# VHH binders against NADH-ubiquinone oxidoreductase 40 kDa subunit, mitochondrial (nuo40), part 21

Target 1, 349 residues: NADH-ubiquinone oxidoreductase 40 kDa subunit, mitochondrial (nuo40), of Neurospora crassa (p25284)
Amino acid sequence: ISDVTITRTGKPIIRNQGGRSSLGGHTATVFGATGQLGRYIVNRLARQGCTVVIPFRDEYNKRHLKVTGDLGKVVMIEFDLRNTQSIEESVRHSDVVYNLIGRDYPTKNFSFEDVHIEGAERIAEAVAKYDVDRFIHVSSYNADPNSECEFFATKARGEQVVRSIFPETTIVRPAPMFGFEDRLLHKLASVKNILTSNGMQEKYNPVHVIDVGQALEQMLWDDNTASETFELYGPKTYTTAEISEMVDREIYKRRRHVNVPKKILKPIAGVLNKALWWPIMSADEIEREFHDQVIDPEAKTFKDLGIEPADIANFTYHYLQSYRSNAYYDLPPATEKERREDREYIHML
Short names: E, the ipSAE of ESMFold2; O, the ipSAE of OpenDDE; V2, 0.75 times the mean of E and O plus 0.25 times the DockQ between their complexes.

## First folded at step 11 (VHH)

Design f1 (framework vhh_gocatamig_d2; at its last look DockQ between E and O 0.25; V2 from the best seeds 0.00; counts 0 for: pae O 6.2 > 2)
Fold by ESMFold2, look of step 11:
Structure f1 (fold): chain B 349 residues (1-349), chain A 122 residues (1-122)
Amino acid sequence: as target 1 above (349 residues)
Amino acid sequence: EVQLVESGGGLVQPGGSLTLSCAASGFKFSSYELAWYRQAPGKKRELVAGIYSGDSTVYMDSVKGRFTISRDNAKNSVYLQMNSLRAEDTAVYYCARGYEDILTGHSYFDYWGQGTLVTVSS
């Protein structure tokens, strides 16, 4: 009827078949629960019967976190990334900790180093102090301590720090994610003018946020993932230009592309990021346009988890309907013939 | 390669019964939602019934009580038992693989079968 699992600290946990927790199940802490990926993992864990501890920084963000499933198993704890005691209170009773905290741009209060290195360090130290069974740290594709992009460089240094403190850490490097409320498809669809510096020529393997959430859930119960590094990316390589053409086709509009030299656009983005309390673009984001995704051949992938990642091309219809019509259910799903015709006519244009 | 193969369609008299089946291959069947859609000539494709990776089901109003969706994870198959058939049930029926978005409650159907024709007439 149920599986019994013994954690490395000797705690018996009773699960249903397939790794889902039940009576006396896992307690998981999710830092970064209000972000795109965080909402998926919190909801997946809650639906599987886990007790989910959600450290939150701002009451405003707490109100926007929607959780489906058994809400009685969600525990909200106020924390501050610079307050070690608040971090410790967030993890002290958990048998697994997810760190999803990261930022695409610096703010007045938090640099990339403050978040990706110092914050990750404090979380890893708390995990080690309380001998938490599992620590899953979400980094990024292109993590490289020598990167010209501060985002990629600080993500890589964060990996090194957390692994030095807690060697059993599972490191996850997702590719640019697409899905509900993403910063990929919606960024291309939502503006009349797409401002770029590299002609949309950068290449990457977009990954479905739902697939990444599935992988993170599996890492809770799959012992073979401990101490491993996973690069999670979609099945096909695209340029941003190719994705933009898919978006234009799906929304029946053609967004204007305005390519501005990096020398001009990057300083403007930097000034706007510092002057405005809400982000429009960041200087580092402009620099990232000049870096293709580099796949680490030594890292594990979705294949090692038995997951078949989705292709972004199969999902543009589903995520972009609001830019051309109301409600997904008023339009027919794309047929195989329609998809083949679309692929063929891309080459004609 | 993901494949969904429908079978069991045919001609049936009003009030009759028919069982559709859909054999799936090329993916971890137990992890996905499965659904039956139908499309009559000149009409939009519409959801008939869906079954989550658990045993939870959903039905369109006009078929509730008459149709039953079920799945057999051991055989990688999903079934639609159609009873008390009516002329308006005439359509091509499609099996689809669902990809649930837990945040929105929507299911994204990324793979479809070729369809099987059900004709209800005397």
Scores: ipSAE 0.183, ipTM 0.561, lowest interface PAE 4.3, mean pLDDT 81
Fold by OpenDDE, look of step 11:
Order: sequence, then C-alpha cells, then structure tokens
Structure f1 (fold): chain B 349 residues (1-349), chain A 122 residues (1-122)
Amino acid sequence: as target 1 above (349 residues)
Amino acid sequence: EVQLVESGGGLVQPGGSLTLSCAASGFKFSSYELAWYRQAPGKKRELVAGIYSGDSTVYMDSVKGRFTISRDNAKNSVYLQMNSLRAEDTAVYYCARGYEDILTGHSYFDYWGQGTLVTVSS
C-alpha cells in the first residue's frame, strides 16, 4: 500500500504503508527531533535502518512522515519535558538517546533553567533508569557555568547535571550552526535593519548543521565517544559582520546595520521577547554578542571523528537563494509561517 | 568527502543535443535525490530537473519534452540528456545532491558540483 502526496514544490512523495523496515541495529530516541539539527540526525539514523523515536509536544505535520521501508521505522510519542512519565515512555525501548532540546531565548512559559537544566536532568534520569546504552547530550559552544550569559551558564549546568547522573554521557558543543532554517544566515537575511550592540564584531567558527548531524551519527557507532566532550566548530573564524557581508552579496541586497548601545538595546529586547511569541531578539542574545567563541583545547573535535567541517562561505548560495527575488528555483524548504511554527514548537519543548 | 563532478558541457548548435554527466563520490549514492540546476549569465540559478524519492522526476516547463534526467546507481552518476537545444538553454549546469526529509517531505539539496558550461549558439 502506497500513498502519493504532492508537496508545494510539486515534488511527488511516495509513501509505503506497512512496508518492511530495514533491520536497524538501534532504537534511538531523539529529543528535539523537529528542530534544525534534529531533522538531520533523524534522517541519518532512519536511513541507517534505525528505529527512531520522536517525542513531540505539539501537533506536527505527521502526514509527511515516512515511518516504514528503507528509511527505517519512525515512532512518534507525545511527551512533555516537564512530565517524567512521558519522558520515560519515550526512552524505555531505546538503546540510544539524543537530547537536542535547547532554546536560544527564554519564553514566558519556559526559562533557560527549565529547558537546559531541569529538562535535561529528567531526560538523563530516564536514560539511567532504563539503562540506555548511549546518551548524547547537545550543549553549546562557550558553555560555562560562571558565564554572565544565561544561555551559556545554563547549558554548562545542564552538562554537569547530566554527566553526574549518567557519567558515560557524550557531550557535544556545537558552534553557531548554519543550514536550512538556521538562526544565523536566515536571521541576517530576513532582517532589513540589523540591530546590534557590538557592531557584529563577535567572533566564532560557524559550523554546518549537516556536519554536526554526521558527527552525532558517528557517535552512535563509536563507543569510544562515551564520556567524551566534543566541540564541533567550522574551519574558519568569522565575525558576524563578515558573515553579514556574505549574506548581502548572496541575496543581492544591502541591509542597514544599526548599532545600539547594549544598555539601551538589551532592555528593549527583553520587553520584546516577552511580548512576542516568535523570536526577534532577546536580552540574552544581545549579551551573547559580546562573547567570542572560546575553544577548549582539551575537547575532542571533528578531527577525532575523521570529519572535515565545511566552510560557511561555500554554502551561502545554497541556503540563501530563496531570498533572491524573481527567480525560478526550488522553493524553500519551509515558508515563513512554517518556520515560525517550527520555532514556536521548538521553544515549547 | 562528498564530491560531485559535472562533465559533458560544450558548444552546440541550436537544435543540437548534449548529454551532461555528473559523477558522485563520498556517499551512498542510491540513498539520495539528485537534481540539475543551471545559471545563465546575469540570471539566477534555477532548477532544471530532479529525481526524487521513488524515482519520480520533475522538470521545469521550458525543458519538458526536451530534457531527460536519469541516474545510474551502479556508476554513481546522474545524467541530463538535452535535446532540441535552444539559445536560452545557454548556462552553467550544476549537479546537486539532495534528500527528502522524512519529517516534512521537503527536499534538501546540500552539495553541488562546480558546474559545466553549455553554450548554444549558431
């Protein structure tokens, strides 16, 4: 039995119902599966014949989900990050768990602490309780429990908590990621006036989301990565300004940069963050503009995985072509509305 | 390392035929979707043809009936047979790798070749 649907791009999608799944070696639970990074890892795992358990909180477009055949088996389970039982149900049959849940900004419903610490703790406890073989926890670059940036501080505290509960946890600290529906290239491309406080001088090594996904996949097959900490960053250091220039060149538009002092913009961002359900800016994001990426020389890297990370400069066209007007090209993977919905969904997790 | 290398481009007269080839390496070829794009001078890159999941094919309207996309998994290659070529087909043609997102059904193209130039001129 097959079902054929047509996407908005005109692509025919053939889905086989009740088909044979490939003999997957693993059952993987992926918290945060609907996010940018989650989508990649889910696809990779499924293509390897794994059973992939996807916890979800809100309605997701399940009609497009391939659950059988050569893409492995995908199982959707409703969960709430604050509901221990639902978390346990998500992991109880898995031999590997990924925690990709993270927020770039707090909401009225979820603080950084709620998501990065308490949520992670509950997941780790479930992993331990059901004696899951592997636990891979995605943190962030610049994770530091003593950071004045709440994002970095809570990410670090989350690392500490999960490692204390499950010592064999693999911790992954990706640099700012670029790809489809990222918060780097697309944020820059979508804004006519870029409001900043640091003149876009913050430095980091942007990393390709695909490369991160590949790393996460490899970690599943390499038990030597247990208890290890990986910092996954791109091959070159960029300022936001440099990236912004690349974006402008790619989309054939020059955008205005407006620099506003931190003392003024941070409070404004704080108010906007509370007032709007979709992300524009947050006080913490403004704060992060003043933090260059710090690389831990003791951490493992892409090199340890035999992966050569891609340079963002080589991919600007691929991810930004949709911002060019009056072109016949493949439609973007998601509409603005869909992106907003996805963001909302991610932030509700 | 993922690599896509296009070949077969060149100068051809209007009404002529040309076959482009793309040799792929560094990944499980059969598991991915494939597409040809083109970019004419001063114009934006555009999708010409694609092979999607289930071996379904899609063509841009202007090339329907003239162009045929195909793949040979054994050779890790994708082809674009171009017949009845027109001056407006002049462009650099790019091969692209893609995959269907199992969650959304959308196709993502993540790697591109360096391109091969096709010039249609009398």
Scores: ipSAE 0.021, ipTM 0.338, lowest interface PAE 6.2, mean pLDDT 83
ESMFold2 (binder alone), look of step 11: mean pLDDT 81; pTM 0.813

Design f2 (framework vhh_gocatamig_d2; at its last look DockQ between E and O 0.41; V2 from the best seeds 0.00; counts 0 for: pae O 11.6 > 2)
Fold by OpenDDE, look of step 11:
Structure f2 (fold): chain B 349 residues (1-349), chain A 122 residues (1-122)
Amino acid sequence: as target 1 above (349 residues)
Amino acid sequence: EVQLVESGGGLVQPGGSLTLSCAASGFKVSSYYLAWYRQAPGKKRELVAGIYSGDSTVYMDSVKGRFTISRDNAKNSVYLQMNSLRAEDTAVYYCARGYENPLTGHSYFDYWGQGTLVTVSS
């Protein structure tokens, strides 16, 4: 029994059991394509034979976008999140749009509100305006409009805004992601001293960025995911402390941990965030240390997509082996050039 | 629980054909990179063929044109059709579920089958 739902733009969405299309030929716009998650989804889509439109900022070196699309076409378009016209140009020929734009910290140029709410709104408006068939919006775990954490609050408000504009929006809430360019494993591994306020006791289910990418890809081919909310989290709950211990074991180093009370560290972080052009620490990040991951039992999960998410414990070697002084690689290591490019990219985020 | 079970191995004459099957459970094969590896006695395990979620395929040079990897989503299985078999193709063949690094091209594997023996001999 297939249910046909008509979108606000008059396009039919066919909902049936197993409604997967393996047919390529989609044109997909991926906002946030230069980010960690974006790179994965772009490559996946390209390999599916999709035309992938990559909006990019002038600040991003096109060289960092390694797209291995054997079958698909990649189109680069310059855009500004504050420029509606540039957003429209990016989506006008697309039948699917991904919004992966997110910031872990505010900058002098962009607040959380600017990116998570206003930016998302403009993208959603463009999606609606040009009758895009599918819109997939990546939010965050613990999205809550009433959260004391500005990151979570603005992510939630962004969800509300995009759903109000485009009701068929698929919302994806990933847990903290791990991978080569993550701000979890590598953040921990890259520092000699770990500065925290909550004693690293915050709990969450780290999720593999590749699994999230697979989920996003699958959503394109499954109309049943329209209007649905997915929480994508890993199979096991960890504390930051546990993750940190794993990192120490993997890199054969013991990092020093210093815990500073929130009342002291948060203001300091706030000042540093404003003073420094590179991300070290933000007041909001300190606040987030005091928020365990909350899972919505009503949300769909990897299980609904037939994906078995990977445990972070199985990947620590792969992602952290470069931090070893005498790294034995089981697999051919990335070229030095690739490593350098990745590092440069991380610094540009 | 994720499981991979290989079948189809056996004895075949040079020039013959054989089809290996890998039945997957606990996940959808369409959502993952799947690969066939082989290990000959005294040799390292090597990639024979891989199939990406988008049905793109990769082959080792020595099997190009002779081997074909495919996926059946309905049966949740991956296959390796082996034609024009040679003595050097003798090995234990393994199927694996993996991830790919789109930046470096490296593949990571988290689950392996038990393997199936292929012997090519006159």
Scores: ipSAE 0.000, ipTM 0.288, lowest interface PAE 11.6, mean pLDDT 83
Fold by ESMFold2, look of step 11:
Structure f2 (fold): chain B 349 residues (1-349), chain A 122 residues (1-122)
Amino acid sequence: as target 1 above (349 residues)
Amino acid sequence: EVQLVESGGGLVQPGGSLTLSCAASGFKVSSYYLAWYRQAPGKKRELVAGIYSGDSTVYMDSVKGRFTISRDNAKNSVYLQMNSLRAEDTAVYYCARGYENPLTGHSYFDYWGQGTLVTVSS
């Protein structure tokens, strides 16, 4: 067993330590392991000594995971979200199952309902059939079965279905996540013109993806999290505009904001999403711009897990330095906290 | 409030040993990457040793086999056992808390202690 360092291509680091922690001897299945959050939870579980079962569909995704994660504690098994037998084979020997599967946009082959409701149902039924000890289902902030946003509505319906099948399910609703190669900071930094329909006025509490991974790992060994609903969000509320200003300051560039009426941009995004091989934006993503994060005061949080979540303002240098022009690449961090750390170094010399 | 307090520094002769302690408050040491850094006069701060969530450890080449990082989750503390000390080990030693980024291989540190001075001289 050895550590695997991140490659320059951004492949995850997965450590297999084998039996040296309280998580040793567990077998965990992680659906959605190749996604943004999945890479972090697989890494954490493997480092804590778990055997991690990774269901995969696409041979290309398997090749990427195998390079980074096949160290004797990671077991890859072929599955199809529509094939009940393949899902059952993925979970039948596991003590815990994580369902991280979800999509930001519908595709020709998979609607939001196909993934968030019917796929989640099949996974929950397999979990119940084999009486798996723990099931942790990742939903989303703003999950509401009556939402105008299909993403939020189907995530909420998925929660209901999963709990009806397996009442002890732990539900996790992360806020918009930031981290390496995220869909928040990098989306704002990567284009010259930011196209929006709501003037970047929507408010939410961005959460560090690493903190969410830590919380998911803890839920495995903390049986008091069974049947509970957790909303995992960062310490401060920001508008997208405020985050965009932090991004511009960090990368020493000014991105233009171009606000396009929803009546125009939403239909165009819908057509482009269906026509293009690669996703750009979806009609539902544009509708989500009109919905602030709503926090459920009765849900459990990071404090119930003993975790202090990180503030996005302290991490812009770490994730965005690569967007700087050569002239500015090596300048110190622009954030107050990161600049304070540099001052401490200078003063101590 | 997150706080890291180093202790155990002092004057020691070459070949001697010291144990540095880092007492943490406001978070669980078991949940983070913890590291010892050092800074000699006129030099930049450098990684000495780190301990990941779980017990995996890393060391800089010049201290491998002489220094051992460990932690005590019950006391919420991290230790650096330094043996066979050399004059080149003279520095201020800092304890730091970080996040591991599995996609880049970097650890990012958001809290640092004040440091403890280790002087190795006859």
Scores: ipSAE 0.005, ipTM 0.408, lowest interface PAE 9.9, mean pLDDT 79
ESMFold2 (binder alone), look of step 11: mean pLDDT 83; pTM 0.831

Design f3 (framework vhh_gocatamig_d2; at its last look DockQ between E and O 0.01; V2 from the best seeds 0.00; counts 0 for: pae E 14.0 > 2, placed apart)
Fold by OpenDDE, look of step 11:
Structure f3 (fold): chain B 349 residues (1-349), chain A 122 residues (1-122)
Amino acid sequence: as target 1 above (349 residues)
Amino acid sequence: EVQLVESGGGLVQPGGSLTLSCAASGFKVSSYYLAWYRQAPGKKRELVAGIYSGDSTVYMDSVKGRFTISRDNAKNSVYLQMNSLRAEDTAVYYCARGYDDEYTGHSYFDYWGQGTLVTVSS
């Protein structure tokens, strides 16, 4: 069964049961390319022979984006999320646009509203203006416009805005992501004292950043994902406490956990967030500790993409081995050693 | 449940041809990196061929031009066409599912088949 839908821009979207677009030379703009998730999707797209446009800010000039893939072309364009013209320049030649821009905490320069709503709006407007074929917008788990958590509320409002501008937008709501440079495993591993307010009892399905990247790639080649909402979450539900225990076990250290009442810690976090230019904690992050992940049963999932998401428990060694003291360094599991050898071999080919 | 099941192995004469099949279940082969490995007696397991989700392929040098890895999405299977087989190609061949860490450039494998024996002998 095939269905043809005309987009707002008059372009046809061909929906076929199980159908995918042929591999082609798409030009993709990836907002947020310098972030954790962005790096993965850029590399995937480039490997597939796509031209990848990477909007970058001055702040990111020092960050080296590792780009793998000899088939595609990477184009760097300077942009400012507040500069409409720069956004337009980034998307004007693209067939697909990814918006991966998001912040876990407000900064002095950018509020949640600035980034999640206004920024997203400008990107969506540019997408519409230049008749981009596909727009994939990354939101968040628990996106809810009525949420008491500003992060979730603004993410939801961002969804609404971009969908109103570009109805064929694919919305992606990932669970908390783990991987290199995540704010989950590494956050837990890096701190000596873990300050919390909810006793680490918040529940969620952590998702592997690589799986999310894979999903985003597939969405480009599958027109059936247009106008759809995906919730991308891992296979198991964990509490932060459980994950923390895994971390402690993996790094051979016991971390001190200090639980401070929300009424006390949230104001303190608020002050620190304003005083410090680097992220430690925010009032909103404290608030988020009191929100379990809520799964929308109507949303699409990894299953719809034929992806089996990985369990975080299988990756703790890989991502946390560097935190081990030399004194406690054990030989990697046979499987890990084998994987390493395989990786080396593949890399040499 | 994710499963990989190899088939097609057997005895073949030098210069002969053989096609190995790997039937996947529990996931779409089009969504993952898939590879054929082989292990000869007393030797380390080695990558023979790989196919990325975008159908790009990689081969070890000794099999280039002779072996072809391919994927059939409809059958959710991966194949290794082996031509001009040599005695040194004798090994147990394994199918594996993997993924690339695009950040680090590393590849990981999380599922393996049981293997199928290929013997090249006169």
Scores: ipSAE 0.006, ipTM 0.227, lowest interface PAE 12.4, mean pLDDT 82
Fold by ESMFold2, look of step 11:
Structure f3 (fold): chain B 349 residues (1-349), chain A 122 residues (1-122)
Amino acid sequence: as target 1 above (349 residues)
Amino acid sequence: EVQLVESGGGLVQPGGSLTLSCAASGFKVSSYYLAWYRQAPGKKRELVAGIYSGDSTVYMDSVKGRFTISRDNAKNSVYLQMNSLRAEDTAVYYCARGYDDEYTGHSYFDYWGQGTLVTVSS
């Protein structure tokens, strides 16, 4: 048993010392695979020898994935979240399904409910129909069906629906993620005028996308993660203001902060969203600025997986050096104060 | 502040070629997903080509082998070389900056240029 893991459906997973052959003959489906998090789980599974099915929503908008080694084991299939048959074809032969699909903004024709609830429901129904061994559903921090933020509310309702259909579902609630091409560090570094409504006061524990990918892979092997809820967050609490200051220091550029009352900015964002072909900003994003991350004390964490999450402060040089002018490109990383705070934080854990 | 300025549009005969430029300011093109979209009259905006921060590229099927997206990090610019142009390539072409949705493969484009018109007609 110790050199072979038997899945719920009886298909063995052979855990070999090193290499991609440990999941040979197994198939994983990753919905949302072309996104920030998806690249990491796809690459991990492919390295283990798994056949990875990648459903993509729209062939004109797909991102190119770079997979090392076993490229011939990656299968792309076109799907539509509203087409049950396409979802079923994506999961029909899979041993594990990861659902990473979510949406940051609504449009006239597509709502948060359409994606986070109805889409998740259809995926869960397909998983249950074909008796897939493991289903890992990625939700969000602050998932709360009573939230005034539609994003958090629909993520929570999606959790409820998915679990009602497939009780063994593993639910994962990542904190705001940082990494290559993220929507945290790069969002702050890319603009000269930071437009906000809450003075950048919101607090959260940013999590490294690589650590989340590691956790997702581990959940496949560990039957004790079935039916559990995991909140995955980094080791230190930051405000957006603190992160913005780290960004300014790292790129040698002061950004102007323009804080506009929610009463003014939220309606403007709503009008822009309705008026533009392609929405840039949403009213819900403005509302989310007023909600600190709330940690559920009953949820499992990185500790329960034996993973030590990384601190965003140690990665600002790595991810942001391209934003430096040529005159400043070679300068050393962040100040001694940042390194002291990082060491102090580690000792407090 | 972030800006994207397209140029290079114009009138071209079928079978001709044209190079579109997108000059970026306020950010480094090497750090983002950049894409060209087009919109023909009465049609939805559609992706033409994209280039990731690692220089991997993506193209819509109808332009593969005819169009080439590239970037020049020193000039902070992105280009679309369009060869073997056809009447159906007539559209307003937009340059856009984007990155992944936090939890999905849905691309989110936060800045768009004003567009440059390409007309393919004899």
Scores: ipSAE 0.000, ipTM 0.185, lowest interface PAE 14.0, mean pLDDT 77
ESMFold2 (binder alone), look of step 11: mean pLDDT 83; pTM 0.835

Design f4 (framework vhh_gocatamig_d2; at its last look DockQ between E and O 0.30; V2 from the best seeds 0.00; counts 0 for: pae O 4.7 > 2, grease 25.9 > 24.2)
Fold by OpenDDE, look of step 11:
Structure f4 (fold): chain B 349 residues (1-349), chain A 122 residues (1-122)
Amino acid sequence: as target 1 above (349 residues)
Amino acid sequence: EVQLVESGGGLVQPGGSLTLSCAASGFKFSSYALAWYRQAPGKKRELVAGIYSGDSTVYMDSVKGRFTISRDNAKNSVYLQMNSLRAEDTAVYYCARTYEDILTGTTYFDYWGQGTLVTVSS
C-alpha cells in the first residue's frame, strides 16, 4: 500500500518501496553548482538526461564550470542570493531544486546568517511559490541552533527555516568532505606549516564528495527521501592528526605543526579574516576545531540509500599525488599520452 | 560489506573466447560504474573496459572490437566477453567499483575483487 502524501502545493508524493526510474526528464536547479559538491551533482543529473539550471554569480568565471553533460541540457542563469527575483527566475521551470550554497567562512559581503539563513529562506520561498516538487537542502554535520560555533548554528537555523516554508524538504548533513578540491586533504597538503588550536584532536568521519553526490542524485528518484534528514558520513572516524599523518606519508613530506592556544589564535584569525580577501583562517574555523562530529542516531544515512561510503584512506594517493616531489616518484610519471587516455576514458564513463 | 567476486578465468587457446563474470554485493549496484582491469606479470594494472550506470562503455584500444563489457543490474553482475584472445591478453583480471572525478577526468576505485587468471596459450 503506497502511502500517498500530499505536499503543501497539493502534489502527491508516492512513498513506496523502491525508486523511480533513473531516466531523465527532470529540470533541476542547483544552487551552489560551482562548488565542489555542485559540480558532481550537476554532472550526474546531466548524464541522466536532466535539464540542469545553474545559477551563477558574476564572480564565477563560466570557464570553470566544466560540465560534461552529453545527454542533458545545462542552462546558466545569472543570479544574486540577495535578489529574490533572480532566485525565482532560476527555479520557476524546475521540478527539483538543490541548495548547496554554503560558506566556510564569513566575508565582508556575506555573513553566515546572510548565506545560511536568509539565502536559504529566499530559495525555499521560491520553491514554494513555484510549486517545485522536490527541494533538497544541504546543511552540515553538527548542525545545532545552540552551537557556539556560528557555522553550525546558522546551518541549523537554515534547516529550520526551509522546513517551515517547505515541509517536504530533504535535509542533507554531510561530514567534512574530501575530494580533488576539498578543504580537508588539500588544505593540509598545500601548507608547510599547519596552524591549529586543538592539536588536531577533533574527530569526524570524512566523507567522499562523490558519494555525497551520488546520494543527492538518488534522492531525486526516491520520493521516500522527502521530509527526511540524512547524515552522510564516512565509514571511519579520524582525528585531524591521523589525516595529517596520512597526508605526510602520501606526499613524502613532514609538515610542521604549530599549535597556538585558542585565546590567542581566534582573535588573530578574526582580524585576518577581515583584512584578507582570500580565505586563510577564520575565528569560526578555529572554534570548529573544538567540536567533534556528533551523529544523530535518528537521522538516515548512506545505508538507507544503499550506498557504501568510501574510506578516505583509499583515496589519499589519488588526490595528493600532485604534491609529491618529482624525486620520489617510484613510478615513471604517466606520460601525457597516458593521462590523455585516462581522460578519454572518463568522458566515456 | 562491499564484495566483488570474479569468475570465468582459465586457459584458452589463441583465437578462443572467454566470458568473465563479476558478482557484486553490499551496495546499490545500479548506481555505480564498474570496470575490468588486468595485470600481467611485471606490468602495471591497466583499465580494460568500463561501464557506467547508464550503460555507456569504454575500452582500451587493444581490446576494442574483441571485448565487450556488459552489466545485469538485476543480477548485480558485470561481464566481460573476450573474443579473439591473444597471448598478450594473459593477465589476472579484476573487477572494480569505480568513481568518476569530473574535475580531473580521472577514474578512481575503492573496491576490487580478488581477480581471475586468464591464460592464453597454445
Scores: ipSAE 0.024, ipTM 0.473, lowest interface PAE 4.7, mean pLDDT 83
Fold by ESMFold2, look of step 11:
Structure f4 (fold): chain B 349 residues (1-349), chain A 122 residues (1-122)
Amino acid sequence: as target 1 above (349 residues)
Amino acid sequence: EVQLVESGGGLVQPGGSLTLSCAASGFKFSSYALAWYRQAPGKKRELVAGIYSGDSTVYMDSVKGRFTISRDNAKNSVYLQMNSLRAEDTAVYYCARTYEDILTGTTYFDYWGQGTLVTVSS
């Protein structure tokens, strides 16, 4: 079973079961293709038979992009986020554009505004100039132009800018993502001393990167996603403390938690950013610890895509086993013991 | 709430047979891939057999021709028929709902049962 879709450039697209076709596969541009989420969407699109255009900043990042199996055509183009012509060359022949570019902290060369607002603006302008059929812009949970956190504020302003330029934009706001090479589970497992300011009390619904990639792939062909805002989050709310406890149980180690008041730690982070070439922490990252995820009740979710998001608790073994010492390496997943005890209690009732 | 409950394990002589059952609830069963994993003492957990939503099957090499995975969407159940059992098949067997990670080629599970013990001993 197949269908035929005509692109804005008049190109017929034939899709069949499995997503591969001999005629008219989509051409997709993925900005941010080397990141955690980017690698998943590139591989999904290639498996569907798409031609994938990958704008890259330098040869080092090009070598880190891994594409497996019998994949579609991959085209690499050098680009610079500040160079409008390079962005235009990246998108001019594409049916769909994904913007995954984002930055967790500012640097001396790139502010949050440079990346999340002005960079997104340039990409959206190129998309509009060539009348690209579909634009998917990845923002963040808690996007709010009035946020105390510059990261959340600039993400929200970026949403406003891209939508003002290209109203059909699909906005995607992922919760904190877990998975292969994440900044959540591995951050908690990789250090002996976890330095925080809010006692790990912040709450959010962590989301599996694989599920976010599946959602992004669906947005290519699901016309009902145009102009919509999606908040993509996992099924259960956790504090960072609860996740840290799961991590410690899984790796059979106890990580020390060192909590320093925000009043003290933020000025120290500011001084360290000025003194060190490599940022250890930023003031904005510390401030973000004091903000729970706020869900927009008007936004669409995984339910609107027919996707059941995975629970982080079921994946800690898969992602964290390598952190165990050799004495504990072969033990079963730690959550099995807790589940067995819960089932035994229920059985006795 | 997703639940997977294994049953049918026990003690059997070499060359014997067992049928494992896994009763599933809390999700649209027909839309998911299911798998059986096993873990012997001191060994890593290994995939034994999987069955996709389209009823295609996969088996580890050592069990091909001896084990058969099947599903009954009306009963929300997946089965593992184990024939010609050997001592090396002794393990705890787990039923799992599974994902594939297209980037790493790794198969993950997101929900699994408590396991059922299979002992093959003369």
Scores: ipSAE 0.199, ipTM 0.561, lowest interface PAE 4.2, mean pLDDT 81
ESMFold2 (binder alone), look of step 11: mean pLDDT 79; pTM 0.800

